# VHH binders against NADH-ubiquinone oxidoreductase 24 kDa subunit homolog C11E3.12, mitochondrial, part 6

Target 1, 162 residues: NADH-ubiquinone oxidoreductase 24 kDa subunit homolog C11E3.12, mitochondrial, of Schizosaccharomyces pombe (o13691)
Amino acid sequence: MKPIRFFKPENLQLAKAILARYPLRFQSAALVPLLDLAQRQHGTWIPPTAMYEIASLAGVSIDYVHSLILAYPNDFFWRPKKPRVRICNSWMCQQAAEEQGNSNWDSQCRSVATKYGFDVENTGCLGNCFQGPAMWINDKIYGVNTKEKLVDIMEALTQKKN

## First folded at step 1 (VHH)

Design p10 (framework vhh_podentamig1)
Fold by ESMFold2-Fast, scan of step 1:
Structure p10 (fold): chain B 162 residues (1-162), chain A 119 residues (1-119)
Amino acid sequence: as target 1 above (162 residues)
Amino acid sequence: EVQLVESGGGLVQPGRSLTLSCAASGFTFDSYAYGWYRQAPGKQRELVAAITTGSTLYADSVKGRFTISRDNAKNSIYLQMNSLRPEDTALYYCAASYFEDWGVTYDYWGQGTQVTVSS
């Protein structure tokens, strides 16, 4: 069978050098630097072909490789990076939400964003809080004042990402 | 309909033990990798322990104190937590993930169970 190839020739040499630095008994210890090399080559995440080649090179199961990716959720990604949602929790944004009848808006936004697979974080005032509750998705600002509009935005972004 | 339900959390004094359980339903249990994650106030959610068919993995902070196990007959995952420390205080989540030949990976989460370690 033809070997599964993901690494560019120069990176395959680096991968072999990384493996050579670890004792045969501890080849699995090389997985973290191999995952880093693969993610850097691909750009943003570790595709299945990379996981299979790493598993083959290190002599471990694909499930084990995947478990290591899950062990470092801030460092390694097994699919394209989830869009990040930054929710303004400043006094001005909270006041704007309350004026719209949404006193628990931060919690509602977190629940909806998490359901659609977004990574959620809080931030201070981002400059548009006076125009209604605001959130930032990646590098774009969205004014969101109803649950329906929030769902529409989340669905549109997840469909475009795929 | 995939469901993961955690249980076994509670308030416990430092140095004591707790066992967390995760009951899984709605999918083929054997083909999944499972993990226990935790999230403490002001911190990001982090993996504590993971188990596949052939391997286990532990965070350095819990290695030697916690043990993850699976019972395929009961569709359950366990986390035995020994020598608990105040810094282990967190909401603990069970997670299930699988990898298909076509490169599709799924993740599912439970609702979480609170573990508080204090005197």
Scores: ipSAE 0.000, ipTM 0.122, lowest interface PAE 17.5, mean pLDDT 71

Design z01 (framework vhh_7zox_3)
Fold by ESMFold2-Fast, scan of step 1:
Structure z01 (fold): chain B 162 residues (1-162), chain A 118 residues (1-118)
Amino acid sequence: as target 1 above (162 residues)
Amino acid sequence: DVQLVESGGGLVQPGGSLRLSCVASGFTFSSYAMGWVRQAPGKGLEWVSDISSGGSTGYADSVKGRFAISRDNAKNTLYLQMNRLKPEDTAVYYCARDWYEGSFLDYAGQGTQVTVSS
């Protein structure tokens, strides 16, 4: 297997310099500054390829690198938070969709959400069936009764902050 | 032994399309998340796209809306459909297995060269 290379040449030199500051028996201690370097190079998070190269450079397991990322949840992010949609499939929400003329509403919503990169799952009643078919998108509940409204919500949630 | 064999690279004009394939062997393909990573000349490795064992997909901002990842578990094959290619997409593309379903890559293939040029 060829080595996975994530770091730019200048950052690979810096990574090696960081590792050289730590004794051979304690090169795992270099992981925190290596994770910081990788996250700065990528921008906002540490992609799997960076984790693999860091593990290789430091002589540790991928499991250990991942566990260290999880140990600093306010400092290191292993992936951008993938938004998710939870679609209510209770009888009440199905009735609300039918009353508004939306056939195969669950299928339509899954298609739209998937196109915008959301993970999709079904859930029971979300307590908001009176606003039309209910969905929980990330941390908020929405009553969504048209495909256009869902697209608008998806576009708003997937845009980067200014 | 785990093996990943990429194919489908080549020379294409800007605005063109290519479809990359990756045939996996030596493990239960359907149980693993899979991904594509690339390395442009003189640059580091960049994550391009991934797909979970359940079919959920992710894309780098640079390729979102242009590339589509998919898998055929019956054929142990991973695909990357690349549309509206740009000179900036010129790179060696690697197929990779994800040990933690979207968080770690533990094996990569030999790569396939994609060149976007007029």
Scores: ipSAE 0.000, ipTM 0.120, lowest interface PAE 16.4, mean pLDDT 73

Design z02 (framework vhh_7zox_3)
Fold by ESMFold2-Fast, scan of step 1:
Structure z02 (fold): chain B 162 residues (1-162), chain A 119 residues (1-119)
Amino acid sequence: as target 1 above (162 residues)
Amino acid sequence: DVQLVESGGGLVQPGGSLRLSCVASGFTFSDYYMGWVRQAPGKGLEWVSDIYSGGSTGYADSVKGRFAISRDNAKNTLYLQMNRLKPEDTAVYYCAKEYGFWSDLYDYAGQGTQVTVSS
């Protein structure tokens, strides 16, 4: 079995120091700076692994930690800002997808992207249709022609700092 | 101490069936989405199926109609019934905690259980 660990060693020591600064009567006040530390380490949001470690360190439930994140919607984010996936819906990209056996490619892309929290829309030719179906994800163009490749891209993007 | 222990994998011929089990401990099982993800040799992680405590389920298009996910909240156990297996289903299957980000779910998984479909 693999234990979940989020804080880097230096930040784990800082987290323990933060907890030591607050008495038990004010336990909820200690969680706010812990959430801030976690969000800064990860980038712009707090992943579930961070919430579990914070809950463990502070001796509170994961539900309580999540409720605090929801209480400060302008300061803490439990999901990355929802990026957009733009699928090339031009005739050329549709033909490329069909030739590779992906007649329902648009529907498959929408299913996968929404599972990872992305908004999906169609767009015109992205200049990459000659190399198969093309997608614009955030600020980059990808030639994507299999569900597995799309999953790999989505997985990588959900782990990246913004 | 969160633990997920998978079992039930093995070698089976195309068209065969297997039932995977996952015993969970260290958390309130009924509070979480649970699921199965798999990794074929040389490939990335692929979501297979998920189930909420209330029974609602989701399936990848590649397994829909062939696989059935279920759970027993009283026993902290997750199941995957795999029918009409294909060579393409060959992978290590991991029990996963909480729907959302697959790498986080992977961190809660054990060694996984190997499923090999070949003649």
Scores: ipSAE 0.000, ipTM 0.109, lowest interface PAE 15.6, mean pLDDT 71

Design z03 (framework vhh_7zox_3)
Fold by ESMFold2-Fast, scan of step 1:
Structure z03 (fold): chain B 162 residues (1-162), chain A 119 residues (1-119)
Amino acid sequence: as target 1 above (162 residues)
Amino acid sequence: DVQLVESGGGLVQPGGSLRLSCVASGFTFSSYWMGWVRQAPGKGLEWVSDITSGGSTGYADSVKGRFAISRDNAKNTLYLQMNRLKPEDTAVYYCARGYDLEYWSFDYAGQGTQVTVSS
């Protein structure tokens, strides 16, 4: 019922500049770059407020905007991906954890991550081993060598959405 | 029995240089890629550099242009030439044997050698 403004002022200016490149009758051609701008501003996905503003700016229905998100399933997301922790189980990560007194590091990480609603899996590659002990949490790599640091990261990630 | 023995660490002023050595035994040194990893006080392990059996090298962005890795297969020895050292380079440096030529993984490391960069 009430359109809520999504774009920050600088990104609203960019959105209008994108739209200005297309004739008024063909503003729908601007949707893909607008969706990219919105996803980058929000983080990893496009909330309904962004879809409403894009639809309003381009003069199309919100259903049309949503259909374009669904047409590019590897590029655009309309809901957050399931939170996931990937724990490096290489020698470097195990050695770093043991030096910090964490002899069963994998089980400790699983316990903490599961408590915060994350799915947990192991990985031996992806370059995260070089910063060991390391974890890939959602779309970012973290250097984590204590349960306390992992708790701090989990708290920050779960509280940031509230 | 795999052994990796580091040496060459010490106290150095900012802007100084050090050359680390690692003598390997108990395996066919020439068949493995090798690397250096470091641990700063209160921090986790950080990859520094690696070198393949064929001599191809990689470097962390933080040391690129300042450090040079090399190997002498006849002497089973790995080297790290460290130039223009910064306080941020202060760490225990470990020699490590590569496990997988396609990925950044190591299966053995030595006891480490302390590098301290301070005035």
Scores: ipSAE 0.000, ipTM 0.099, lowest interface PAE 18.7, mean pLDDT 74

Design z04 (framework vhh_7zox_3)
Fold by ESMFold2-Fast, scan of step 1:
Structure z04 (fold): chain B 162 residues (1-162), chain A 120 residues (1-120)
Amino acid sequence: as target 1 above (162 residues)
Amino acid sequence: DVQLVESGGGLVQPGGSLRLSCVASGFTFSYYAMGWVRQAPGKGLEWVSDINSGGSTGYADSVKGRFAISRDNAKNTLYLQMNRLKPEDTAVYYCATDLYPWEGSYFDYAGQGTQVTVSS
């Protein structure tokens, strides 16, 4: 086995300075600022190597570190951010989908998008609900009224570009 | 509870083939990237191959062109087809996911692994 190293030397100094603010018996209180430092160093999320070093530095279990990350799901991420789908959940878009025979359209879209690795959330009217169900995929708006059309869009977005 | 169970290892001669399988449970398999890592005797973990939820694959240079990773989402199963095996491929092979590793073993990704031995 090799020792886990995550923090750059300058950030390891900052981590030790953070820990020094807390009494030896309360080093766990330093975890939130340490997780913030690690996430900023990595970019957008906290990899297991960072969790291991933080646990070692603070004298806590890695499970405790992970539990704290899960306690702040809007602030700390233990996985890379996924591409996003925003589904229009206004009653106008829902009515348009149902008129076309697509009951529970939101749940159908959520299932498909998640299978392609996208995060899914609901949003208000996307500007063209009157022309059928609408959704925002990454940075573009799409009018989508069938699961087959959504699958086609997802396949196109995941194709390798040469 | 998330669980990964590997199988398909064994003893083969150089140039032989094996197909490894990994059955996943306790999470929505199709949502997550899956991969294979291995540990040779006396060495650290080495990433071998991965496949994401969209089906894109990656391979370590040491196995590229010889190994093929695939998944069957209906069966919650990950596969590794290993061709033209070399003595250097001798290792315990572990199924891995981009879910967080299990408590108590940071280099074991939920399974006990499956032993592959390439020897004449």
Scores: ipSAE 0.000, ipTM 0.087, lowest interface PAE 16.4, mean pLDDT 71

Design z05 (framework vhh_7zox_3)
Fold by ESMFold2-Fast, scan of step 1:
Structure z05 (fold): chain B 162 residues (1-162), chain A 119 residues (1-119)
Amino acid sequence: as target 1 above (162 residues)
Amino acid sequence: DVQLVESGGGLVQPGGSLRLSCVASGFTFSRYAMGWVRQAPGKGLEWVSDIYSGGSTGYADSVKGRFAISRDNAKNTLYLQMNRLKPEDTAVYYCAKRYSYGWDTFDYAGQGTQVTVSS
């Protein structure tokens, strides 16, 4: 087996400290904070190298680590969560679009977002949608009154340096 | 399963105070930004406050200076301290979990707790 190296030195020390807090019978209880530490270090998901190092540190199988990730699908990810667009379909957002001269804005924007690989769904206003028409793209609210503005946003979000 | 259980609502007189609590389970609480949203009778949802995993907070203009959001990560508990309550604050208050990785908005909300401000 090749040596598994994922944690930065600082985080490796934190991982060992976390494990030391748990009795030998309950080392598996340390997996949740270890998975959280790994996901924070990587950014958005837990890559295989992290899973192998966690398994090694906690003395459990890689399959057990992976099954725990799958058991908490809203907390831990073994690959990036697919980007989503939530289009405000409340009466307020629909009226705002009509008042700005775009009666088909949600249908047009849905087509654009789908083309760029986003999952699209409708949602009610969770706040500030009276500023609308509004979309939730990933973790942020955008005021989107034209298809062209959404294209610009999608291009910015999907571009890579290479 | 993600669970958010709100408590602390009730009937108070104008100018009074209440502290709402939300006990979270089924996810790594310290990882996620948390918030409060409310729904007044006959109205839509209104965002009230957010607290991010790093401790930064945000407030709706209608409650700024009167409400204070806080969290206790060791207890998996979110709080909303509500001071100088007004009749306009009467609503069902919902605890809400935000997705912290930038792929989604609020993923879950609890069943809510009723706050009534009336003389």
Scores: ipSAE 0.000, ipTM 0.101, lowest interface PAE 18.4, mean pLDDT 73

Design z06 (framework vhh_7zox_3)
Fold by ESMFold2-Fast, scan of step 1:
Structure z06 (fold): chain B 162 residues (1-162), chain A 120 residues (1-120)
Amino acid sequence: as target 1 above (162 residues)
Amino acid sequence: DVQLVESGGGLVQPGGSLRLSCVASGFTFSSYDMGWVRQAPGKGLEWVSDISTGGSTGYADSVKGRFAISRDNAKNTLYLQMNRLKPEDTAVYYCARESLYYGDFWEDYAGQGTQVTVSS
């Protein structure tokens, strides 16, 4: 059989412990925690070598492992994903932007984010409306009401990839 | 084998201090958010504090300003510095690893616990 090596020894022990918690007829139920373990070890996404090792350990097909990754598109990634920006488009965030003279704030945010290679989506209130228009960037909430502050944030996030 | 071993508990008078330690093994410690939870006699689990992989910290309102969480990734060790202890801080303190999707954060990978008793 082809040797499959992805998990570090400590994480391989964790993977085996996770599988041991589930009865044989429910081994597929262990896949979600195994995918989480693999993504944390790699840092950002689940490479094919991890998928093969998980499939082998759990006794399932690689296709099934991949389909489960696709079933949780906000949690698991099988290739590097573009960083995501979610812009608050609730009435409170829109009103805060307009009060600061930023009537086209959504389009301004989209232009800056795309320049730095980010995917942009709209979302509801992010709970930061008191600090002005809010954005959710890589699981963090930012109160941003100027283009200059947005550029600062985007540059900080982009420079960490170097 | 995932292992979390707490130590540093004991009997202390009100206003005293203790430092709890948790030595982790069997996983890549630096890759997980870590925390402390406690269980007072006859009560459920209460979240006390957490620390992210990046060093960001959170605290329960009941301990804010008195407790400080820290981690040493080189030693695979989590700490909780407890100052100005009160009788209501009496509990078993558990080191907990961030849970995976199918488990409760504090039940999946909690240690055996260390007893803290604050009494005159």
Scores: ipSAE 0.000, ipTM 0.074, lowest interface PAE 20.7, mean pLDDT 71

Design z07 (framework vhh_7zox_3)
Fold by ESMFold2-Fast, scan of step 1:
Structure z07 (fold): chain B 162 residues (1-162), chain A 122 residues (1-122)
Amino acid sequence: as target 1 above (162 residues)
Amino acid sequence: DVQLVESGGGLVQPGGSLRLSCVASGFTFDDYAMGWVRQAPGKGLEWVSDIYSGGSTGYADSVKGRFAISRDNAKNTLYLQMNRLKPEDTAVYYCATYEYTVDSGTYYMDVAGQGTQVTVSS
């Protein structure tokens, strides 16, 4: 059961140098800079390969490495952050979509949201008595009854900061 | 939904070569680590190779130096070039994405495709 290699040779040498600066009793103190090195090499997040190599190099369990990532949720990411859309699939929302002439509304919304990099799931009820089809997008409830409206919302939410 | 469609398998003589392909859809391919796992008849899944968005690759000792993993992000396609094939490489090969299970503290390669059969026989 041998872990796969993650660090480039120059970063592997740096990782070993980082570990050498910490006493054997306190090798865990080296994990934060090792996680930073791994995330910087990857560019976005810390993949499982990096966690396995860091655990092996530091002589700790992968569970311990993962717990440290979770302890610093604003600094370290163990998977890409993917924004989420929840689509109301209740009978009332289906009826509202049909009244607007939108056949297969759920499938159309899934296609659009997926194109913009969102995870999509269904939900039975989004609260409040609502008149039209509803979606939960990034912690807000939207009444969305056209594909154009959904595209506008997606583009606004994914627009690059200037 | 994640869709992975493998192809390129077949019957080949020992010492031969095959190139496997996996076409991905339903997720942002460029952002995910991808890999190949295989299953010989009556055996469990065996990790073969993986590749990350940053270009880092890994290989099982049994295939190191013979197999090469690559990806074409413009085509949402993962490849496995298999050279110097051995009878022991006979298996169904599956394309996979990485999924981390927080509760168990382990990662798992999420297999979504039907696989492609590779048979190495004289």
Scores: ipSAE 0.000, ipTM 0.088, lowest interface PAE 17.6, mean pLDDT 71

Design z08 (framework vhh_7zox_3)
Fold by ESMFold2-Fast, scan of step 1:
Structure z08 (fold): chain B 162 residues (1-162), chain A 119 residues (1-119)
Amino acid sequence: as target 1 above (162 residues)
Amino acid sequence: DVQLVESGGGLVQPGGSLRLSCVASGFTVSSNYMGWVRQAPGKGLEWVSDIYSGGSTGYADSVKGRFAISRDNAKNTLYLQMNRLKPEDTAVYYCARDEFWSGYLEDYAGQGTQVTVSS
């Protein structure tokens, strides 16, 4: 797929102005402020479409842009900060899921969370299995008993602005 | 153009091994987040394993200790070494780059390769 334009018109002009400040041999130094501009526009991280446009504007490879993001791991993120879903697989949570008619609930939740870019692992009882099967999403515990509820949570958490 | 081609699937007995390959073109495997997902008959997609550009790897609990993800930069190829295969591993296996996880660029995922574990 061809890259989709990422920068809003006002930010595209700012990006070009940033690049114009640096001589040819120091173009790589301009990429840091461009990455900052892209991350601020997106709100949380630098998506591939932003990396493609930055690479195109600076005349460098997308791999080079990616390597610069990795050089500043505390400042720039090329994914949402790897959010984690921990699914309760204790006997209590398994029983709660089965009693609510969800015999393949763990598999369904894992596939949904994976689709939204979350790392998924199983864990012991999270202390709220009595509210339906429990999972830890980022910094909070959720009682999730339907795929639809999980989708709603995932949509909310992956919004550009939270 | 971005293309991913999976291969290496087949029929294998329980306890056997297979090595899946994913040949990439149009981008560099070593510079991107890459992963393997699978879809068992009648089931949804399940994340299996991933590898970050820096080389850090992750595995689903169901395959941890049995599967190993790796890449060959010279061949621009992603691999999944599958050992001690179980009937539960029967699925179509897909390799995907980062855009697949967003749900918006599924055309970056390959065609898949069928793995059947049966006696």
Scores: ipSAE 0.000, ipTM 0.099, lowest interface PAE 15.6, mean pLDDT 71

Design z09 (framework vhh_7zox_3)
Fold by ESMFold2-Fast, scan of step 1:
Structure z09 (fold): chain B 162 residues (1-162), chain A 118 residues (1-118)
Amino acid sequence: as target 1 above (162 residues)
Amino acid sequence: DVQLVESGGGLVQPGGSLRLSCVASGFTFSDYAMGWVRQAPGKGLEWVSDITYGGSTGYADSVKGRFAISRDNAKNTLYLQMNRLKPEDTAVYYCAKDSWLYEAFDYAGQGTQVTVSS
């Protein structure tokens, strides 16, 4: 039989301890901490192997596990997080871009980011708009003022997937 | 959107046969490995069989020699031929789509009930 294994031994023990603390009548409450444990072990999302093992351990269907992930969309992710780019569109960032000759900077950033598969959204001032156009990529802030520099950043991020 | 629809389950006598079908839509069927997993009453999920995009097959020891997995890429359909059925084969059978990214199944269907009883 091909075993469905996802949890490392120490986390499998934690998973079993979690299940033991929650009676069958409150099975959904046990699944939430199991999903959290799985997401922390993997990194940023819950892969299908984890969903299958959680379903097996809890005696529920994989559809039920998936429905719980969808019920907490701000906490649990069933797919890799698409890299996100937030572009400052405040007055100060627009002024900084224009002073650097980049009056169409927002459109250029959106075009490049979309080409590399990034989600793009506008945000308020990121605290460094006076030093040039600012963008937030995942968990880091970048001052980016040329298309070449932006492409270099996007390429570096896509090359580090391994 | 990805959809998998299983059919062919039912009640059968020990030693009998059933053929399960799974019709897939919403993805390029021929690009993915497909498989069957099952869940018996009161037990966890058990992998039953899989078939790669190239046609290579794998089977759980409990079903080797009795079950045969196959696919028809022109019809986007996965099959499981189940022969010499035993009471221990009683379970809900799920069709599952493999994920090359995760090296595991990334979707399962609604399931079809198989009951082996006299």
Scores: ipSAE 0.000, ipTM 0.123, lowest interface PAE 16.3, mean pLDDT 72

Design z10 (framework vhh_7zox_3)
Fold by ESMFold2-Fast, scan of step 1:
Structure z10 (fold): chain B 162 residues (1-162), chain A 119 residues (1-119)
Amino acid sequence: as target 1 above (162 residues)
Amino acid sequence: DVQLVESGGGLVQPGGSLRLSCVASGFTFSEYGMGWVRQAPGKGLEWVSDISWGGSTGYADSVKGRFAISRDNAKNTLYLQMNRLKPEDTAVYYCAREGYFDWLLSDYAGQGTQVTVSS
């Protein structure tokens, strides 16, 4: 009964316009554009408040809305996707870090990455560990041997969209 | 500021065709429903056609089967293909960004584009 407020006024107008274009029997078709609108407004995922407002606007259950999110797992996310750092823990990467004077490199990487909201994992070398310590950040491999370079990468990946 | 720039109007004989274009700027074009409204001499604004963000189209009964609306999101451009034109299609055509339930509350930009169907 409490008003559920997620959409900004301009996007609420868009949501209502979207709903008006679809017959009641095709509610699933209307909900896909609504989920996309909500995810774009919030950033990268659809919070429960958005799901409740979409359910209310479309006259469907919250479970139905959630089921549609799960039906499109590559397009819609119902929780924040934390960016990931996977630190190469192979012998080659450990030797490269030590040779560059970074005896506490894993601890330094974990401290920096955690500060920027990244999940940190150790992994065997899934990429090329040549010429320096390597890490996977999201879907890319980086040769990183200093805290300064790691901070620069983290800043670039976490800065606001234009 | 929202800008919508219409073009493609002109003088045409009954039964002829025209293609109207509307170039949009100042907002994320792909996130909005878009449409065409017209104003004939001595009449009020009339909704002609729309296209939703999801690609669903609607047409006024007076133009259904003769007009086709389309969009190119990569070019931020809205189109109206007008076929089998009638004298009663004579109007200034305005490109509009979809408003709250009522196209008359939509934003209009520029002077529109004049379509004249001579008898």
Scores: ipSAE 0.000, ipTM 0.065, lowest interface PAE 22.9, mean pLDDT 72

Design z11 (framework vhh_7zox_3)
Fold by ESMFold2-Fast, scan of step 1:
Structure z11 (fold): chain B 162 residues (1-162), chain A 120 residues (1-120)
Amino acid sequence: as target 1 above (162 residues)
Amino acid sequence: DVQLVESGGGLVQPGGSLRLSCVASGFTFSSYSMGWVRQAPGKGLEWVSDIYSGGYTGYADSVKGRFAISRDNAKNTLYLQMNRLKPEDTAVYYCAREYYGSGSYFLDYAGQGTQVTVSS
């Protein structure tokens, strides 16, 4: 059973205080500071759960909240930069994987990363072929040579809420 | 690019039935879990039901046994069959797509909502 809740208690109180500063006829005027509060709580973007709670608190539609986010594209972000894995497929990285006996390595990595919700793409060597086999995970370079190590990395990255 | 369009809301008598539909576009519908959430007048949002890509369903205690969620992947359509409606079911109902990332569930897109009013 899934609750729909976003603001932590102290921020919910602050959100209600923000709304109280605006006349009932102009509660929608509070949306900009509410979006700012939500984005600061989450860190980098405003998840749909936050948009639903803001819409509920302000008495407006979810679509109106979304359209307001789009009206301030340099200030508010409504979707994450999707987490991604970039697997090196240069000759040197392929040779490193073969020497370790991993002939199905690319397929194994894609399966694991996709299961954890990551986008997967191949990339050429950009000056990191001496750390093979290598991959970029959320803008960090990892030397990954076993499925178990990749699973450990994915678990660590997906357990962080912020 | 992602769009969710709800329909089927309206005015019904207590004990009546209503079927909501949600047509999805802009993504591979069959690959995503989908759900319904509602907002009653003056209340917060409440999760109503969801259905996973593999067909498993979940329901809020308040609607269990009365509502049935289903999907038609060939038509990119999500449904909510609402039976034995009560005045407390009066709310705006939203169709939503579920996203799992960073260890938690999100609603990453929602429709405009459709009004359901249960009154004599």
Scores: ipSAE 0.000, ipTM 0.105, lowest interface PAE 19.5, mean pLDDT 72

